# Ledger of designs, part 4: VH-VL binders against Probable molybdopterin adenylyltransferase (moaB)

Target 1, 163 residues: Probable molybdopterin adenylyltransferase (moaB), of Methanocaldococcus jannaschii (q57631)
Amino acid sequence: MHKRIKNIKYAVVTVSDSRYNDLIKGKEVDDKSGKLLKKELNAKVYTIIPDNKNMIKGIVEHIVEFFDVDCIVFTGGTGIAERDVTVEALKEIIEKELDGFKIIFQKLSYEEVGFSAMLSRAMAGIYKGKIIYALPGSVNACRTALKIIKEETGHILGHLREG

## First folded at step 14 (VH-VL)

Design p3 (from p1 with light chain S95N)
Fold by ESMFold2, fold request of step 15:
Structure p3 (fold): chain C 163 residues (1-163), chain A 122 residues (1-122), chain B 108 residues (1-108)
Amino acid sequence: as target 1 above (163 residues)
Amino acid sequence: QVQLVQSGAEVKKPGASVKVSCKASGYKFTYYYMEWAKQAPGQGLEWIGEINPDSGDTRYNQKFQGRVTMTRDTSISTAYMELSRLRSDDTAVYYCARYLDYGDYEGWFDPWGQGTLVTVSS
Amino acid sequence: QIVLTQSPGTLSLSPGERATLSCRASQDVRSYYLHWYQQKPGQAPRLWIYGASNRATGIPDRFSGSGSGTDFTLTISRLEPEDFATYYCQQYGSNPLTFGQGTKLEIK
């Protein structure tokens, strides 16, 4: 069993054209999943960006360069529709995918809703010594993922840093 | 069995306040936002606002801002909506409903409480 | 805010016929955020379709939802007596969330 890293520092990024549009129109933003993640992970960074590949990749590079975080958690834009680009954007930069996260997430989701779990996606991967998670935009999905993230992120970081 | 049970009908005079309760059972009360909606006689549905039962944080429809207060008591799994400075067009059935989402799908209501008729009359 | 306009306001049909109910949004709404409810007089609304096309638990397969962008449809392939009710669409695509004004499906 590898050493578990404690005191993990998180960034949370919500990916949503609709929430971003509300933000730029000066409306009150309803970001239930982002707020849940920010609170539960005590995130040091929290921001909302549109469903755009270049912005997703750009925010990863910016956070990695300018903020002291161990882990970035995305919520939203992970479905299979044409406008859902979070997983696709992150696959273009991830050095190693953590397939186990996706499998466990889908298993927990299947136990809750059966085959409908196939319509949503989650992933995790490694980039420049950081863990990146991508989650669906629902509170439900984020609660499911938090069970895994809180238990295993320190363990995964421990493996990464014994290199 | 997931249920939302609301308090009984109320008759109020203009200028008064009303507080409607919504008792939840059969699920983890703090995991789901509680929503409130208004339906005037013979009319459609209008969203009033919501409360996060875990944090107590609220969001209100601007039309009700300043007159509505939502609270909860997590020890008895009950949400409350108080509407003040009542006027005749506040006469309506008021519903609580549980916010649901799953995966990529967000923002539907299931179940709904049975409704509370509030009548504002002199 | 997003306005949902349902058409027709009242739809008069006989059992056995096919019903088509329209919901049009004033702005793009992702299918993920468009939902339908059924309401009978004196009763609370009931979830019918979520995410434009997913039937809620226990909803008969004669009901189907479709559409994207600004145009959404609820279809009942063969009306049963219990299907006569008012149907509302609802969006969660932009704050504040809103409901359509309803389509009353009534027996001819």
Scores: ipSAE 0.790, ipTM 0.915, lowest interface PAE 1.1, mean pLDDT 93
Fold by OpenDDE, look of step 15:
Structure p3 (fold): chain C 163 residues (1-163), chain A 122 residues (1-122), chain B 108 residues (1-108)
Amino acid sequence: as target 1 above (163 residues)
Amino acid sequence: QVQLVQSGAEVKKPGASVKVSCKASGYKFTYYYMEWAKQAPGQGLEWIGEINPDSGDTRYNQKFQGRVTMTRDTSISTAYMELSRLRSDDTAVYYCARYLDYGDYEGWFDPWGQGTLVTVSS
Amino acid sequence: QIVLTQSPGTLSLSPGERATLSCRASQDVRSYYLHWYQQKPGQAPRLWIYGASNRATGIPDRFSGSGSGTDFTLTISRLEPEDFATYYCQQYGSNPLTFGQGTKLEIK
């Protein structure tokens, strides 16, 4: 078995038009899911961007280039509405998708909210040696995902670095 | 069954303080934000603020900023809202409510407490 | 802040009739952040619709929610006696959280 990486460095990105709008207007921003992820992962990077494919991909490049992080966690924009483009954006750049994550996450979500779990999506993948997660915007969804992220991210990184 | 049970009605004089309690049961208290709302007699609902029961972090409506204090006791799954420097227009029913979100849907209240009437009169 | 304006203020109808309640926002609100509550006299509000169009648990299918942008609607296809109450819309798209002033649905 590959060695688990400890002391994982995280970046957290909230994808939300509404929260971004509040941010640029200098209003108080209520980003419960982003704040939860930031805290629980002790993230070195935390930012909010709008629901835009180019900005989502751009922030990935920016973080990869300028910050020393092992994992980027997105929250928001994973629904089925037209503006929900987080998953689609990331699929354009992800080199290898970790299919198991969305399967496990969906199962856990179904156990919590039933068929409504289909209204939100999640994914994980590898890009330039980094792990990227896309999570729904709800606090509860992020909490569920955190169970997986905290347990397995170090293991995945071990494989990436030794394989 | 998820329930929020609030403390009983209060009668206060202007300038006094009131502290309303909200006891939660049927769910993990620290996993959900607790919201508070005001409803004056015959009027609509007004958001007062919220508390993260896990961290104790609060966010208040600016209208109540400086007069409202929200706290919690995790050992008994109880949230508190204290309103100080009471005035006549603070007379209202005050509700606690659990914050919920699913997937990408966010920010509704369910369930609500039964409400606490606070009367401010000289 | 986002102001939610509900109309009409009072709606007088008879059982069996169709009811249409409007909630207009002063700026765009994503449907994921628009919700409806029902309140009867002497009772606490109760969640009715979440995310503009999702019925809460136990809510009859005669109730439906729709809308996007600045215009949202709660519709009751065929009124039952127990449906007469005050309905509030609420948004969480922008700080601070706000409610509409409510529509009172009363029996004619």
Scores: ipSAE 0.814, ipTM 0.930, lowest interface PAE 0.6, mean pLDDT 96
Fold by OpenDDE, fold request of step 15:
Structure p3 (fold): chain C 163 residues (1-163), chain A 122 residues (1-122), chain B 108 residues (1-108)
Amino acid sequence: as target 1 above (163 residues)
Amino acid sequence: QVQLVQSGAEVKKPGASVKVSCKASGYKFTYYYMEWAKQAPGQGLEWIGEINPDSGDTRYNQKFQGRVTMTRDTSISTAYMELSRLRSDDTAVYYCARYLDYGDYEGWFDPWGQGTLVTVSS
Amino acid sequence: QIVLTQSPGTLSLSPGERATLSCRASQDVRSYYLHWYQQKPGQAPRLWIYGASNRATGIPDRFSGSGSGTDFTLTISRLEPEDFATYYCQQYGSNPLTFGQGTKLEIK
């Protein structure tokens, strides 16, 4: 088995028009999922952006260029509404999708909320040797995803660096 | 069953402080934010603030900033809301409520405590 | 802050009738963040609709929620005696959280 990478460096990005609007207005921002992910992953980078495809892709490029991180975790914008573009944006840049993540996540979500699990999406993929996750905006969804992320991210990174 | 049980009614004088408790049961206390709301007699609901029971981090409505303090005791799954420098318009029923979300849906309360009547009178 | 204005303030109807309750937001609120509660006298509020259109567990199908942007609606297709209560909308789209002033649905 491939070596599991330890001490993974994370970036967390919340995708939310509402939270971004509060941010740029100088208001206190209530970003529960982002805060959870930041804390649980001890993320060295954290920010909030709106539901904009170009900004989503742009922040990935920026983080990759200027920060030493192994993994970028997005939360928010994964629903089926028009403004939910996180998955679509990331699919445009991801070099290799990790299909297993969304399948496992969806199953776990289904076990929690039933058929409503279809109303939100998640994905994972590789870009420039980095692992990117896209998670729903809820704290509950992020908690579910964290189980997978914490367990397998190091393993995936091991494969990437050996291959 | 998920339940929130609040402390009993309080009668206070202006300038005093009141501390309302909310004991949670039937779920993992630290996994869910605890919300607090105010309902004056015959009036609607007003959000006071919230606490993350895990971290203790709080967020307050600016209207109550400086007078409200939310805390929790994880050992007994209990959240507290303390309101100081009480005045007559603080007379209201105060509710605790569990924050919920899933998927991309966020920010509703379920369940609610039974409420605590706080009466401020000279 | 986002102000939620509910209308009408009081709605007087008879059992069997259709009820339409409105909640208007001062700015756009995504459906993900708009919720409804029912409250009866002497009781705590109870979650009724979450995410604008999703009935909470145990809520009869005669209740439905709809809307987007700034206009949201709670509809009761055929009123039952137990439906007479005050209904509140609530938003989580912007800090601080806010509630509508409520619509009291009373029996005519």
Scores: ipSAE 0.904, ipTM 0.951, lowest interface PAE 0.5, mean pLDDT 96
Fold by ESMFold2, fold request of step 15:
Structure p3 (fold): chain C 163 residues (1-163), chain A 122 residues (1-122), chain B 108 residues (1-108)
Amino acid sequence: as target 1 above (163 residues)
Amino acid sequence: QVQLVQSGAEVKKPGASVKVSCKASGYKFTYYYMEWAKQAPGQGLEWIGEINPDSGDTRYNQKFQGRVTMTRDTSISTAYMELSRLRSDDTAVYYCARYLDYGDYEGWFDPWGQGTLVTVSS
Amino acid sequence: QIVLTQSPGTLSLSPGERATLSCRASQDVRSYYLHWYQQKPGQAPRLWIYGASNRATGIPDRFSGSGSGTDFTLTISRLEPEDFATYYCQQYGSNPLTFGQGTKLEIK
């Protein structure tokens, strides 16, 4: 009944003050989670930004306006500390939250690490016909999320693009 | 059980090379970066570099760039570190360790190998 | 690079006493990226605390970690004989990752 979108085009955005600081100082940047996502999703766009709400919202608007992507995947800044603003920034702009992603992510995390799954926080939402995922900064969290993203993003886009 | 087992002690002369092995068991070898560290006698720990066992990509501490080469053989779940043009201050115990992260927490090492003593002397 | 300075260099105490080990970073390090290891002579380091305050599996509750920004501590509420060892802090907050020089906790 629903068209399953194929050949999905991704953008990957790493959110990290420390990695951004290394980048602007000309140092080698150690972005294990961003590199994993870029490779596994064959990302069309890859960038690193600081933990700043306006920059997170701004990069979403920039990518949506100037790049042909279906989906934006954030890694980093999803914790509960004051400096962690990715989820909070995205909640200010998303049109609908995809609660199912969060639930499935937590279930898979529990199967991998048990009670420590409470430490993993992820979300997904819809903005201007695009899917936005926000993931923790660890390689572990990104591997868990990739199982969901690779298998289901096309189905979700199919539902999103019908009347 | 997760375990890292390193090759035995080596005695080398200045100018030679040494290759230390680290065999992993009890986990998916290609899912976790392998880290290497140096501990000179009576001293603290110094990070040497790492390898992604899946891709073979490496990253080295600048202090060792040009003298260190890290490789792996995924068929036997083994990582290797080779240090060339040895000098007396390379005398140390060399450790491998598995990189771990979870959630927003990143960058600790667990477990560590038992260590390999490399002695550089005539 | 971030320099981690541990103090004191050597801490001489008796079993039953409280130990406080300090790790000071040369610049801000998020708690997420600050970790502690224990090492006994002739042995490999062992993960003790990750993310400044989370005990590794099997670590007794007499050990606690705290701190943020540039100042971090490892506290042992009541020393046991097996706790005498060298403790290292390590950061992953900036490339390259670095270790502190260690605090040797020895029996008086």
Scores: ipSAE 0.812, ipTM 0.921, lowest interface PAE 0.9, mean pLDDT 93

Design p5 (from p1 with heavy chain Y102F)
Fold by OpenDDE, fold request of step 15:
Structure p5 (fold): chain C 163 residues (1-163), chain A 122 residues (1-122), chain B 108 residues (1-108)
Amino acid sequence: as target 1 above (163 residues)
Amino acid sequence: QVQLVQSGAEVKKPGASVKVSCKASGYKFTYYYMEWAKQAPGQGLEWIGEINPDSGDTRYNQKFQGRVTMTRDTSISTAYMELSRLRSDDTAVYYCARYLDFGDYEGWFDPWGQGTLVTVSS
Amino acid sequence: QIVLTQSPGTLSLSPGERATLSCRASQDVRSYYLHWYQQKPGQAPRLWIYGASNRATGIPDRFSGSGSGTDFTLTISRLEPEDFATYYCQQYGSSPLTFGQGTKLEIK
């Protein structure tokens, strides 16, 4: 049907108070999920921010403004604790949610870990023609999501640009 | 069945080096970080460092930096920890362990190897 | 680094009693990054609780974990003979990864 975009440009953003604190203290930062995503997606932009709604939204605007990316992938801050605000932050700016992503992701997660999959969340949506993903902070979760992202992101972009 | 099998006990002289192996099976070796821990006799656990078996990237506890080297052979799903310039306080059981995470929960070890006793004595 | 202090160092109890083990962190640690292990003499540590309150696979429900901030607790509602061991807490909230010094749960 629609053309699939092949050369997708990604940005990766890790959301973690703990990792951000290490970062600003000048300590070595252990960001396994962020590093995985950066590598697997060959991301041109990578950074770490704290669990802050304004900073999450701000980094999206910044990346959109200053970088030529097609997709922004967040990892972390998707649990059910008060500090987990990644999903809430992104929902405030996303113009159209891709409900299918979280459904498929949760299904795959459930198959792996059972009901505990409900303890973490994921989402995807469109903002200013860009695709935004929010993933859990674990390497395993990101690896699962990468299967979907790598397969379907180009297709989604094709629809966005032609539809 | 996921398991880690470590090499046998070692007896070394001060100043020597020891290389402990950890053979992984039952899972995709390159998908999980391999962790190493030290436990001196009658003492608690101390983190030594970790290796990404896929990339070979390592991260060490500063306490061991300069003396520890972690490597891996992906062809045989085996991780190695080498400790050099051994001294008496290096006498301990050394463990390898698989790094795990889930959702937003991160950073626990399961399973552990059976441990390798390294004795450093004159 | 984050120092985890466990208390008491040794806990002497009898089967059937309730055990409460404490793990205090020198700074805040999110529950996502606080874990517990059990170790018996001559054996490797075994994962017991991950994320402060989640029992590992096969761990009986008499074990429970709780806590937040700097204070975490492992509770055994009714001790069984096989529960007597050393328990360690561990954090992954900040580099480097650290363990508590352990609490030895022994038979009175």
Scores: ipSAE 0.907, ipTM 0.953, lowest interface PAE 0.5, mean pLDDT 96
Fold by OpenDDE, look of step 16:
Structure p5 (fold): chain C 163 residues (1-163), chain A 122 residues (1-122), chain B 108 residues (1-108)
Amino acid sequence: as target 1 above (163 residues)
Amino acid sequence: QVQLVQSGAEVKKPGASVKVSCKASGYKFTYYYMEWAKQAPGQGLEWIGEINPDSGDTRYNQKFQGRVTMTRDTSISTAYMELSRLRSDDTAVYYCARYLDFGDYEGWFDPWGQGTLVTVSS
Amino acid sequence: QIVLTQSPGTLSLSPGERATLSCRASQDVRSYYLHWYQQKPGQAPRLWIYGASNRATGIPDRFSGSGSGTDFTLTISRLEPEDFATYYCQQYGSSPLTFGQGTKLEIK
């Protein structure tokens, strides 16, 4: 077994037009999922961006370049509407997808919400030695994903660094 | 079954305070935000605020800022809403409700408490 | 804040008829954040439609929700006696969350 990396450094990015609009208007932003992820992962970076492919890809590059993080967790923009582009954006840059994550996540989601789980998408992948997760915007979805993230991220990083 | 049970009706004088309780059962209390809403007689619904039962963090409608305080007791899965400096227009039914979301859908209330009538009269 | 305006204020119909309730937002609201509740006199509101078009558990299929942008609709294809109540729309696409003023569906 590969060594599991401890003391993982996380970045959290919320993708939401609505929350971003509140942000730029100077309103109090109610980002429940992002706040949960930030707290639970003790994230070193936290930000909100709109549903825009270029901004999603851009923030990845920015975080990778300027921050010392091991993992970037996105939440939001994973639905089936036209504005939901988080998964599509990340697929354009991900070097190696971790297919197992979305499979396990969908299974757990199905156990919680039934067939409606199909309306939620998630993914994970590797980019420039970093692990990237894309999660749905709901708090419960993020809580479900956190079970996987907290347990396996260190293991995955171990493989990346020793392989 | 998921259920929210609120405290009984209250009658208060202007200037007094009222504290309404909401006991949750059938789900993990700390996993869901608790919302509060006001409904004046014959009127619609108005959002008062919310509390994160896990952290205790609150967010209030600006209209109620300074007069409302939301708290919780996790040991008994109970949320509280206290409204101070009561006035006649505070007369209303007050509801607690569980905040829900899934996938990318967000921000509905289910279920609701049965409501607590608060009457403010001199 | 986003203002939700429901119309009509009161809708008088008979059982068997089709009912169309409107909810208009002062600005765009994504369907993910638009919900409907039913309330009967002396009772608490009950979730009816979530995400503009999804029926809550136990809600009959004669109810349907639709819409996007600023215009949302709750439709009852064939009214039953138990459907006469007040219906509220609610949004959380922008802080703070807000409710419509309600449409009272009463029996003619």
Scores: ipSAE 0.719, ipTM 0.910, lowest interface PAE 0.7, mean pLDDT 95
Fold by ESMFold2, look of step 14:
Structure p5 (fold): chain C 163 residues (1-163), chain A 122 residues (1-122), chain B 108 residues (1-108)
Amino acid sequence: as target 1 above (163 residues)
Amino acid sequence: QVQLVQSGAEVKKPGASVKVSCKASGYKFTYYYMEWAKQAPGQGLEWIGEINPDSGDTRYNQKFQGRVTMTRDTSISTAYMELSRLRSDDTAVYYCARYLDFGDYEGWFDPWGQGTLVTVSS
Amino acid sequence: QIVLTQSPGTLSLSPGERATLSCRASQDVRSYYLHWYQQKPGQAPRLWIYGASNRATGIPDRFSGSGSGTDFTLTISRLEPEDFATYYCQQYGSSPLTFGQGTKLEIK
């Protein structure tokens, strides 16, 4: 019997060199997508890190070790440019990829922007009983992903917690 | 169609305040930040600030901090910018514009309102 | 604060000529966050190119944008009479967002 988990606990991680630099210099940080995700998911953890593979992998390990969350949502660093390393970093650690998330995200994005959706990358995977999502950095992309995340995360967690 | 319609021209004396309105139509008003920009006569564009229509949260350019207040009324899909303690160099056209992004691309303005001329003179 | 310096300030050309408009940033700006607008006298700015190289809806393919890092360009391959206007670049790469001072493209 597959029951949907409710009261899901989220962490939100923004990946952005420029926003991280603003943060450490004490400047005002404009993180529209991160703030949207934090609010809509009632995130227990919210942080900003640079576009660095080791920091991306390290923050996953830190959150899993020290915070009681079910799911980690990354925004930013998912493009195809050399500096975009979020998907690549997460693929080095995830145990099982949820290809369905990518397919559904691309379908919804195509309905909104047509063939330009080809340049948008999103992924989801399983790590140590947690779900990890990686999303593009725009508010628009995060709103699209939230439709999927809110609908299916509890169901996926239900499957993960069976025996 | 997606459209931003601004209130009409204003003439004010130094020290007064002005409140410019921007009525949105053709899209989900609360989904998109509203941006405001200034263009003084014969000059370029300068960002004033923005409001998230859903939360009412604002961010202002430091140059205008303390004199600008941005608000909105979601029931009529209207954003407002109020500029107080007006001085002669506040004479300008003021624009509202909708913030857009998608995928990895962020931070352009489309559409813009038609502009509101504010003239500050004694 | 990222300063965008556009050059030249005024570009005087005839219809049929090629125009190249430059936008230089004082700091690195990702192409994702660099945009161009056209403005004619008495009108609001209009989105022309977003993300350095993507034409907005309805913008003719004689317009192209390119660049990365600190150097960005807007190129018009063959000027038409309607192309004479002021062009602004804008960045969203660091707060606060800023515009260049504009390049006025005028008819000789």
Scores: ipSAE 0.817, ipTM 0.920, lowest interface PAE 0.9, mean pLDDT 93
Fold by ESMFold2, look of step 16:
Structure p5 (fold): chain C 163 residues (1-163), chain A 122 residues (1-122), chain B 108 residues (1-108)
Amino acid sequence: as target 1 above (163 residues)
Amino acid sequence: QVQLVQSGAEVKKPGASVKVSCKASGYKFTYYYMEWAKQAPGQGLEWIGEINPDSGDTRYNQKFQGRVTMTRDTSISTAYMELSRLRSDDTAVYYCARYLDFGDYEGWFDPWGQGTLVTVSS
Amino acid sequence: QIVLTQSPGTLSLSPGERATLSCRASQDVRSYYLHWYQQKPGQAPRLWIYGASNRATGIPDRFSGSGSGTDFTLTISRLEPEDFATYYCQQYGSSPLTFGQGTKLEIK
């Protein structure tokens, strides 16, 4: 009887118009949050895409179809500004939202910065047996989320595969 | 109390090197990039580069590439910036500063070290 | 690289007056990545406003920031003697990060 899946395989996707533009122009790319996630999760897949709904949905479908990963972690584009479309794009495809992730993320953020936690958003959901996390673009937000992701992702996957 | 304390002023000859230290206290040193900036006398601020204290990974402003080396010692929470082949226009105050971000807001500096005056004499 | 041009270079005003400091970027910068610092002679810069409009801890209400795209403004509603300093804007929107050249706010 499996309680937690071990040796979880991750993809990391950075969502940023400016970082994508730097990348395609051959300029040095400063992707602090993406590099943190890649390192801390030993990501099998790492890529940068622009702030575009169709690109976000498309990269999910591509990764699910062609890569052997259990979990996709997005960083960037999760704010409330008009150009922030990561959460909106993912809500169009996720099958079930993991509300507990958002609640715990907000609680940890509150414990760190108090009411300024209102500036920080996160979301998680299920799609085709995979977990998708969407995180703000800051290193700070990603470190907060990693506490939860590293501890609980295997447990969630265990339930998905036995249900 | 979050603090960055830099090494003292230095006087160097053209062609020499200088190594400025920046000791951090009051926070988890490896969690935050350390930034370095230059301010020539009576002038504005110019970004030199940064180091990730956890990995040792660095990025440098192209203007300083090839002359600057940033390192750190995590056991004493200290970052270093070394500038080589010094010239008279390297005379400036050099600052370290902690990179901060939160939520979707990224890329400001708080706190700053007190600054280190490097004078390159003729 | 993104050039930040601050205007005016020097602003001479008296206590009680309103100050308006401009920062213009050579290309679009998201407000998330535009920040302001105050610097007094002989001191390190200090964070004043982050993300275009958010005051750092302890910064008085008379300071406000606004703007988006390429045009950003720092406003001081009623100048106090301690507000006379140099103010720098800074962007993180594209590598390398850059500072404006500063606006020196001095007593008339």
Scores: ipSAE 0.810, ipTM 0.918, lowest interface PAE 0.8, mean pLDDT 93

